# VHH binders against FAS1 domain-containing protein YDR262W: the designs that were tried, part 27

Target 1, 246 residues: FAS1 domain-containing protein YDR262W, of Saccharomyces cerevisiae (q12331)
Amino acid sequence: KNVVNLITFKDSNGKLHKRLAPEEIPPRLHNSQVNSYPLGYKGMRDFSRPAVNLDDILGTQQRKQQEFLAELSPLSLESKLSLVNEVQIFASYVRNDVETYNKVSDPNEDLIIIAPTNRAVSQLTLKPWQFPNNIDKLESDGATEKELDTAIQENISKFVRSHIVVYNDDKNSYKKVSPGCTLLQSIDFTESKKSDSETGGDILLKKEGEVYYVASSRDEKFHAVESIENGSNGVILMVDFTLVGP
Below, E stands for the ipSAE of ESMFold2; O stands for the ipSAE of OpenDDE; V2 stands for 0.75 times the mean of E and O plus 0.25 times the DockQ between their complexes.

## First folded at step 20 (VHH; framework vhh_8k46_1)

Design t5 (from q2 with S54R; at its last look DockQ between E and O 0.78; V2 from the best seeds 0.67)
Fold by ESMFold2, look of step 20:
Structure t5 (fold): chain B 246 residues (1-246), chain A 121 residues (1-121)
Amino acid sequence: as target 1 above (246 residues)
Amino acid sequence: AVQLQASGGGFVQPGGSLRLSCAASGRIFSRYAMGWFRQAPGKEREFVSAISSRGGETYYAKSVEGRFTISRDNSKNTVYLQMNSLRAEDTATYYCAKDDYASDSYYFDYWGQGTQVTVSS
């Protein structure tokens, strides 16, 4: 029942697409959002917590501009994802993973979101809901609707969680590899490891000059971060590739 | 793969009504948002209406608000556009579109064949 406008954009192949603007898509509330009082207070960010600082994570010189922008943005990462036109598909997947959506909406989390652009997602040979579980094969093997829905949800959750890092103050979510290059663990990586003694990571972050780069640790093919959006509970690094694919 | 077939177009007088249908083939239709777009000769395709995968959220272009109603029946894999109080400027080929990311992304990359609507005295 909403009156909306569309935007038109060209992908890297020159093909025109039509979509709803991200602000026109209402956020989805999950009853599992963290809410509490009087036994606890979780609705406001602790103002004494420092913003996520990429240069601190990398061990490089802090940039005044980055810190300035982080301090000026009262919007959560959930709000920022909803407003960034170029990541509308990824943002929709985040809303479809209840546990991850709760973290993105939580003002007292600190996240690094490596958000693939709509262009990056649309160029995949399979859509994120189609892998790693082979949905076409499950259908041809006679899977029930429930079995298909479960497999699709697992695919979506893995895609989302492979692109998000939970940063914590004790630095167990990342390991500096060299000056200006840090190995990070996505949520999917941490949930997939067999024991807490398993180390390493699945995401590389580095800075060269004034530009940040991201790669999968598996292929080490670095891609430039196209833009950075700072939110009250972390940062969004927009990239024109996906960290996992078919 | 899902295929889309739009139908129900025709000629009407101003003030008249038409109901467009778009039948989708395939499974998991209930995971897709659906949309209607239109294109008049010499103009770019423009948004008309969209509906969420469950049907609980509907969206309309300003030009059709209050006159058009989008609905869906997931048991029939069909989306509808009820068009009332039609005007000459509603004359166009109408296309249905599917949000093929299974997430209510409203990112419409796939289009069905169009159906012609002509509103003329």
Scores: ipSAE 0.453, ipTM 0.742, lowest interface PAE 1.9, mean pLDDT 79
Fold by OpenDDE, look of step 20:
Structure t5 (fold): chain B 246 residues (1-246), chain A 121 residues (1-121)
Amino acid sequence: as target 1 above (246 residues)
Amino acid sequence: AVQLQASGGGFVQPGGSLRLSCAASGRIFSRYAMGWFRQAPGKEREFVSAISSRGGETYYAKSVEGRFTISRDNSKNTVYLQMNSLRAEDTATYYCAKDDYASDSYYFDYWGQGTQVTVSS
């Protein structure tokens, strides 16, 4: 039993939304029966592993300044996500995808999380759990509860995994497409690859001046990163759009 | 569209008890966190209690902590609010709310019709 406060915010349409304060929401307990993934990543990051550096990824030589600022936050990205009020819908979805949650909690992972704001998510015509599997249609077609649940979970997983990059220094996870612009692969993209020979990505990251921009490779519409949060196992780029939509 | 129907409100003396119920239409009720809010005349709607989709987590406003208990029966698509030791200040219209994102986000965007609770001697 937790005593909590709610936070109220208005969306672009003036609609009031009420939510619990994110810091008061415990991580979701995953039913061990469904998701045998042991919350096993108890430990500290191997500090011999370099932290994700965006400038390195982009090939932008401003190495020196970010090395100084990389205050290695002792907190994992999971913890960091819980502290960023603006991305709590996305954070909730991360918690609901056990595999992703484990990755985001693993201090020895290197992740780039493109976290859409609550506003961005709320502006979607459909909620992330409602696409790409059309839940309404499935229901209309007489889908069982189990089938619906599975479809919803798939939607959630696809959504969250489309916004997270596992950064591997093996050059397979990213491609420089132009100076200061890198093509990245989301977890979803990587999982959807039909062959190892498929080159490409679904997320574009670029830097202009001091500002980072993110776009989907589908439309190449770049949006400015509003804020950056560093974790022990990667970086969160907060953006006011979603990389995928209905 | 998901409909929420709240019931169980009424008149009660101070120190009395009421149990509110909220039945949700639709399927996959177990994916949604549920909540109770209340609004007194001339006041803003305020949070009362919330429960996770599976019922493992419960949350309360400070003003009702120890007196109110939220629970749910997913087999019945129903969330409950047991209100004990009721006070005059608990007088309000109570609203049931549903999480809109099916992820225990506790963003409550769906509201049911209110049920009136009046605590008076």
Scores: ipSAE 0.802, ipTM 0.926, lowest interface PAE 0.5, mean pLDDT 87
ESMFold2 (binder alone), look of step 20: mean pLDDT 79; pTM 0.796

Design t6 (from q2 with Y101S Y107S; at its last look DockQ between E and O 0.29; V2 from the best seeds 0.00; counts 0 for: pae E 11.0 > 2)
Fold by OpenDDE, look of step 20:
Structure t6 (fold): chain B 246 residues (1-246), chain A 121 residues (1-121)
Amino acid sequence: as target 1 above (246 residues)
Amino acid sequence: AVQLQASGGGFVQPGGSLRLSCAASGRIFSRYAMGWFRQAPGKEREFVSAISSSGGETYYAKSVEGRFTISRDNSKNTVYLQMNSLRAEDTATYYCAKDDSASDSYSFDYWGQGTQVTVSS
C-alpha cells in the first residue's frame, strides 16, 4: 500500500485543501516553501488547561515530582498525525471527516487518539468505508449515488470517531475499572448513547510497567501501544490493531 | 478485483510530450481518487500526480508541476496524464494507482501494469 501523505489546511474561506507532505517531495526539490504550510492553527491553546496525561487518567502517577515538563508540543494532533508515517491511512480518514479534523486541529481540545497502523487497517477484511453500513448490499438494493456516498461517509466517520476520545476531567464518563485500567468513551460511543444512563465505555486503557495497553471493551484483548506522540491538544497512541472491525 | 490498465508510454525526445491513459475496471470509478507514480531504474517508486474522485482537485509532485496535467473521464473509467516538456529525468516506468478509501484519502491499494516512458535525445 502506497499512501500519499498530504497536509490538510484551510484557506481564508474555510475550504479544506491538501498539499503533499514534505516527505513526499524529493530531497532535491525541497525548498523553503515546504516549511510554510499554513498549519490551520485555530488560535492559541489556553495554557490554563492541563495537557492530557495518561498517567493521571490511569491513576498510576508515582508522585514523583516529575517536573511536568509538559513540553507541550507546539504542534496540534493534526500536525502530529501527519508526521507519523505508520498511521497515514488513519490520518487520511481523519482529514476527510471535517468535524473530526476540526477537533483534532483545535488547540483547546483534549483528545486521546488511538491511531491504528497502516498495517492494522490493511489487514481488515473490509475497508473502513465498507462497514458497518453494507455498501454492497445498498448498491444491490438500488441505492442512489447520494445514498451510497452518505453511507460511505458514515462508515468512515464511525471508524475514525471510534478511535478518538475527547477527554474531559469533568465528565464522569470515564471509569476506573481496576487499578491501572480505565474505561474510556470514544466519540462514536458518546454519540451513539441513547440515554445518559449508559455509564459505559468502549475503550480500555491500562498501564503495566512502562507500557500502555489498549483494548476494545467488546473483547478486552489488550494490545501494546507501540508509540506515543504528544500534541498541544492531546496524545496519539499508535497501535497495531483497530478498535472496530467488520 | 479492480484492474488497471495503463498505456501511452514510449520514446520521446527532450521537450516532447506524451499522454498516458489508465483504464479502470469496476462500476464505482467516480468514487475513487486516482494517481500516477513512476519508478526509475534503481530508484524508489515516487508519487507523480493524483486527482480526486470528482476531478475537482489535482496534486502534483514538485518535479512535474507545471509540466504534467492529470485528468479523468469518469464516464470512461479512465485517468490521464498529459506530460509536456519532458526531461531525461522523467524516464521511468509509470504506474497508475487507485485510492482504496472511496473518500479521496489517497491511499493507493490497486496498481496497474507499468508503462515505460523514455526521454532521450
Scores: ipSAE 0.366, ipTM 0.722, lowest interface PAE 1.7, mean pLDDT 84
Fold by ESMFold2, look of step 20:
Structure t6 (fold): chain B 246 residues (1-246), chain A 121 residues (1-121)
Amino acid sequence: as target 1 above (246 residues)
Amino acid sequence: AVQLQASGGGFVQPGGSLRLSCAASGRIFSRYAMGWFRQAPGKEREFVSAISSSGGETYYAKSVEGRFTISRDNSKNTVYLQMNSLRAEDTATYYCAKDDSASDSYSFDYWGQGTQVTVSS
């Protein structure tokens, strides 16, 4: 069976953690009804669709950077999430949200994934499955197993979908607020009617010099993007914070 | 919030067998990967074995592969470690640990009290 190595990493408090190497963690099985089409060509990208380019979204540059980025990024976001060690906890949550994971694998769904690092997720005082529904309280109040499973799934889905933007180039997914600063709508924001009345978006993306910054629109506290991973159907912005928390 | 209790340790001769159990509190145990770690006196805690939330995937340190078997019973909120062909170097305090996410991240941040395993002749 599976003989593995264990890695050690240090969190911001100096505590050492031991875990399986991220590349040895298999994808969790999903119960999605989405299967391969008869011809096996599902997932081919529409050739007329431009690559996601952050500078177009921000209004900061008008060169052919999109074509350059697409040429350099042959792997899908699904593949990139499985290979980037620094975001494997978040990637595991994405796999637990079957609808979002299917979008990540769809070449005609362009995404901007704001992926918190393993450190950022591990430092949360409540884990993504524990909020906003208070699972401990639901359990102590006698919630059924189905009610608990539903509440946990809602928590996970909200966490994952708060970090992912569907970029569809129809200008419904973002609004430029100034040169170099754009308001984005997460999947969670788009699917939540109450969020429509707040600001028109829940994520701010900013570029200063060659560095990108991300903030929640609620607090406007910008954090530098630590690295960018380009995929064939979008981009992963790695950040050392979470856009939602307990 | 999380309570883990490891049990089943004891004295055993080399070549013998022992089965450890770890009972977990809470009705949502089945959403977590579980693991076993051990710590010999004066050494760092080391990985022994892990099992996915569903029980469908199991993982072992090289030093125990083929001798130890991890399993779980989600209806009883319990994870087990069957230890066969025990050797003196298996002497340690064994700890069970719970994954800190309900997504099989295998990031073990919650620990129970340990149970002592002593292998000597």
Scores: ipSAE 0.000, ipTM 0.407, lowest interface PAE 11.0, mean pLDDT 76
ESMFold2 (binder alone), look of step 20: mean pLDDT 78; pTM 0.776

## First folded at step 21 (VHH; framework vhh_8k46_1)

Design u1 (from q2 with E57S; at its last look DockQ between E and O 0.74; V2 from the best seeds 0.00; counts 0 for: pae E 2.1 > 2)
Fold by ESMFold2, look of step 21:
Structure u1 (fold): chain B 246 residues (1-246), chain A 121 residues (1-121)
Amino acid sequence: as target 1 above (246 residues)
Amino acid sequence: AVQLQASGGGFVQPGGSLRLSCAASGRIFSRYAMGWFRQAPGKEREFVSAISSSGGSTYYAKSVEGRFTISRDNSKNTVYLQMNSLRAEDTATYYCAKDDYASDSYYFDYWGQGTQVTVSS
């Protein structure tokens, strides 16, 4: 049996919540077909692939040195998500979307993860599993358990995939707007487009001075990135808002 | 919406056993992790046990491991806490709680009414 600890946190309304400590969050099933190389559940990263570099994505020429320890870290984004306490709710949703979780766990998929904080998610008027499909209405209308399960899974997948960008080093999924401002395509955006000729994006990434900002392209309301976590297969940009909401 | 009703509390002698149950309403019970918490007078609520949505993972506070067993029956929308080898320090109001996020996040926001467990000679 597992022996676990809880962490207590207080939401913006002063309500106390409890959750399990991050080290006690269950990993993949023991017998999954993950490759067991020294760096984790997946095989070794192809080190001929360049690291994700935000200044290259933005087209800036800043001279600041990236965090030295983070650039030396062999930890995957899957490992980083499991360890960053402030994004635990979002991380749990990522694990609930098997297709996306497989990308996060793959050392040869490079990702930019716009990770909303627990505070950002808990402040939503509906939980991510409740929108855009109206689950309460479906239940009241007598939806079957299968219909509810499908609708919930669609809600979770859309929320998760709206916050994650597949980075390609040939930059075919990006459109630089200007030096220091780039339009990105989330997984959700990419999956909804009909052809590669459909351009644009749903996420804006901007750098002003030494600060990074993120916005939805729909409202262009920029929020400062609160922290950046570098992993072996990408970066996590922690933000105190969600890119999609009810 | 989901409602939680904990039951099965009572008076018991030290070393005795008691089984708590928590009936949940709602059709998506099987997507929620569930938990048991307890609160003694003058203390914060403390974690007792949790179980994943499928029942495949269980978690226990150190103070109850080996004595308490959590289980669930998704066909009956019910979570159980089997409490064996009860001690005086197990005296508390016991609360059933539901995971808020339908993802086994183990963030417990919604709570049922508690059931009193009293262990006294």
Scores: ipSAE 0.445, ipTM 0.738, lowest interface PAE 2.1, mean pLDDT 80
Fold by OpenDDE, look of step 21:
Structure u1 (fold): chain B 246 residues (1-246), chain A 121 residues (1-121)
Amino acid sequence: as target 1 above (246 residues)
Amino acid sequence: AVQLQASGGGFVQPGGSLRLSCAASGRIFSRYAMGWFRQAPGKEREFVSAISSSGGSTYYAKSVEGRFTISRDNSKNTVYLQMNSLRAEDTATYYCAKDDYASDSYYFDYWGQGTQVTVSS
């Protein structure tokens, strides 16, 4: 039993919502079945592993290492996500996808998380669990509870995995398109293309001046990164849009 | 559209007990966290209790901690609020709420009709 603080917020339409404070949300999946999975929480990051550096990925001049602040946050991206109030819907979806959760919790992974704001998610015509599998149609067609649950999980997984990049220098996980612009592959993209050419990507990352921008390769509409959070195993880029939609 | 039907409200004396129920229509009830809120006359709606989709986690307002118990039966699409040791200050219209994101985000976007609880001697 937890005593919680509930916060009230207005969405872009002025509608009032209630939610638990992010800090009071349990960090683990409460599904008894999921909790039984040994979170291969490998305790500590190998310090010999360099931190994910966006400028390196972009090939942009390394800002003078503000030597000082690269204090590698001892916290994993999973922990960091729980602390970013503006992305708690997305964070909840990360927790709901066991494979992704484990990856985001692994201190020895290197990840770029494009985290959409609560506002961005809430503005979608359909919620992330409702697409691309059409849940309403499945229901109308007489799908079983199990079938619906499976479809929902697939939708959630796809949504989350479309917003996370596994950074690997050894793998063609990214391609420089132009100076200051790099094409990245989401986990979803990589999984979908396993049988096809290892070339391409679905996420564009750009830097202009001191500002980072993210776009879907589908429409190449760039959105400014609102904030950056560093974790022990990667970086979170908070954006006010979703990379995928209904 | 999902419908939430709350029941179980009524008149009780201080120290008495009530059990509220909220039945949710629709499918995949087990994917949604559920909550209870209450609103007294002239006051803002306030959080009372929440329960995760699986029922593995429960949350309570400080004012009801130790007295109220939230539970759910996913096979019945129902969430319950057992209210013990009721006080005059518990008098309010109680509302059932549903998380609409199917991920235990605890964003309560959907509200049912209220049920009145009156605690009075």
Scores: ipSAE 0.778, ipTM 0.911, lowest interface PAE 0.6, mean pLDDT 86
ESMFold2 (binder alone), look of step 21: mean pLDDT 79; pTM 0.790

Design u2 (from q2 with E57K; at its last fold request DockQ between E and O 0.43; V2 from the best seeds 0.63)
Fold by ESMFold2, fold request of step 23:
Structure u2 (fold): chain B 246 residues (1-246), chain A 121 residues (1-121)
Amino acid sequence: as target 1 above (246 residues)
Amino acid sequence: AVQLQASGGGFVQPGGSLRLSCAASGRIFSRYAMGWFRQAPGKEREFVSAISSSGGKTYYAKSVEGRFTISRDNSKNTVYLQMNSLRAEDTATYYCAKDDYASDSYYFDYWGQGTQVTVSS
């Protein structure tokens, strides 16, 4: 049975077309046909571990409904990202960052993924691999292929990690700002702060009525969450903007 | 910016073969997935084939599977489309495309100049 992938392309009039194409894959060296495990899994989830609940994060009363929906989902966030066609570019970047891919595949992690749509990413003036390291300048300054590859990988990792929150209910990884509004720390924010005593965050999550909103803490420009995908190890909030840009 | 140059088109009889080439300029070719697309007069541009950045994964439209083979040579910054058992319906302008996200996203929004393939008796 072939693995299917999404092919997306623009025609000469700028119209987007999407096609599913079965993959023709040679056998992988590390993929055992007899004792295969699903790619990216670290084992099965400990069901005693509570599901991510956005209303607990926000301090609202809808905890039971959100927790119930997460408990019904058999698929990891890794599987969900692979199936959500609207975030094809972002999903590819997640696969490119090994540390992040391992977390997204781990059934005992709890993640909030702020997944930008293909439209949001494609409208950036620079591609995520081109910033914040200035790849054009590195190339013109005579950087080696290894130096370029390292800089590109750092750019991709920073972009991905700016959109993913590791949720720990017992850690100071988030701060409730007001009823229905919480400041979160992305993986990138956590890795770049000077000490664990540094407070703050880079992502705002808000609920008004039945709609969730996300903003960068930098500009506080809230965007509605377009859809929510619940997985066994967290949630995906699809948004039509990026939390970081050139 | 990286430029794409498709070549190798021409006139061919039904059942014949052609090999298309697409050369890329620039140093990061090995980081891009590549694709082939085609457009016949009066028709929409359609997907033909794609190949991963490493060359380890290939994809084909159902209409060409078994007849066309995509390959790449990263040392020459070139992707190829070997077209065998050509049919009249394969007549089109063929375009190569680059996955400009450098992540094997297969989201193709950068295109080279096309090369004409005409299959007729």
Scores: ipSAE 0.618, ipTM 0.834, lowest interface PAE 1.1, mean pLDDT 81
Fold by OpenDDE, look of step 21:
Structure u2 (fold): chain B 246 residues (1-246), chain A 121 residues (1-121)
Amino acid sequence: as target 1 above (246 residues)
Amino acid sequence: AVQLQASGGGFVQPGGSLRLSCAASGRIFSRYAMGWFRQAPGKEREFVSAISSSGGKTYYAKSVEGRFTISRDNSKNTVYLQMNSLRAEDTATYYCAKDDYASDSYYFDYWGQGTQVTVSS
């Protein structure tokens, strides 16, 4: 049993929302369990593995090694997501996708998480669990509880996987489209194209000056990254939009 | 649209007990965290308790911790609030709320009609 408070806030439309204070919700993995992970794997990050570096990905000026090291965190991205108040809806979806949760918890993964703010998610006309499978239609068509549950899970999985990139230099799946701009593949994109030899990506990452920008390759509307959080197994880029929508 | 129907309110003496129930219409009840709120006259609506979609996690306001117990029966699409050792300050209209994101996000943007709880000697 946890004693918690609710927070009331207004979104950009003036709508009132109430939620549990995220900081009062303990993460799934406590500090004492930092080396214990689901599905039976335990361990720390191999220290010989370099941390994810955005400037390397972009081919831009590299950060000084000293500054980079100062930003390293022993916490996995799963733990870090639990601490970022502004992205708790997204964080909850990560936890509800077992495969994604395992990846985000794995200290030896290398991930770029494009985490939409609560505001961005709440502004969608449909909630992430409601698309692309039309849940209302399924229900009206007489879908079973199991079918609805499956469809909802697929929607959630697709949403969260569309916002996470598995970074691997060996995949040659990323393309530099211009100086300081790289085309990346989300997990969802990679999974959907597995059977196709198609090269490309669905996420654009750009740096101008000291500011990082993210866009969907669909519309190429760049949004500034509001904040960056470093984890042991990657980086979180907080953005005030969603890469996918209804 | 999902409907939430709260029941079980009434008049009790201090130290008494009540059990509130909230029946949710609609499908996939087991995907949503549920919560209880209350609003006293002239006061803002306040959090009382919440329960995860599976029922494995429960949360309480400090003012009710140790006295109230939240539970749920997913087979009945129902969430419960057992209220023991009731106090005068527990007098309020109680509202049932549903998580909107189907992921235990504990964002509550929708609730049904309230049930009145009055604790008085």
Scores: ipSAE 0.784, ipTM 0.917, lowest interface PAE 0.5, mean pLDDT 87
ESMFold2, look of step 21: ipSAE 0.475; ipTM 0.751
ESMFold2 (binder alone), look of step 21: mean pLDDT 79; pTM 0.796
ESMFold2, look of step 22: ipSAE 0.518; ipTM 0.779
ESMFold2 (binder alone), look of step 22: mean pLDDT 79; pTM 0.794
OpenDDE, look of step 22: ipSAE 0.750; ipTM 0.901
ESMFold2, fold request of step 23: ipSAE 0.499, 0.520; ipTM 0.768, 0.786
ESMFold2 (binder alone), fold request of step 23: mean pLDDT 78, 79, 79; pTM 0.786, 0.788, 0.787
OpenDDE, fold request of step 23: ipSAE 0.769, 0.759, 0.767; ipTM 0.910, 0.909, 0.907

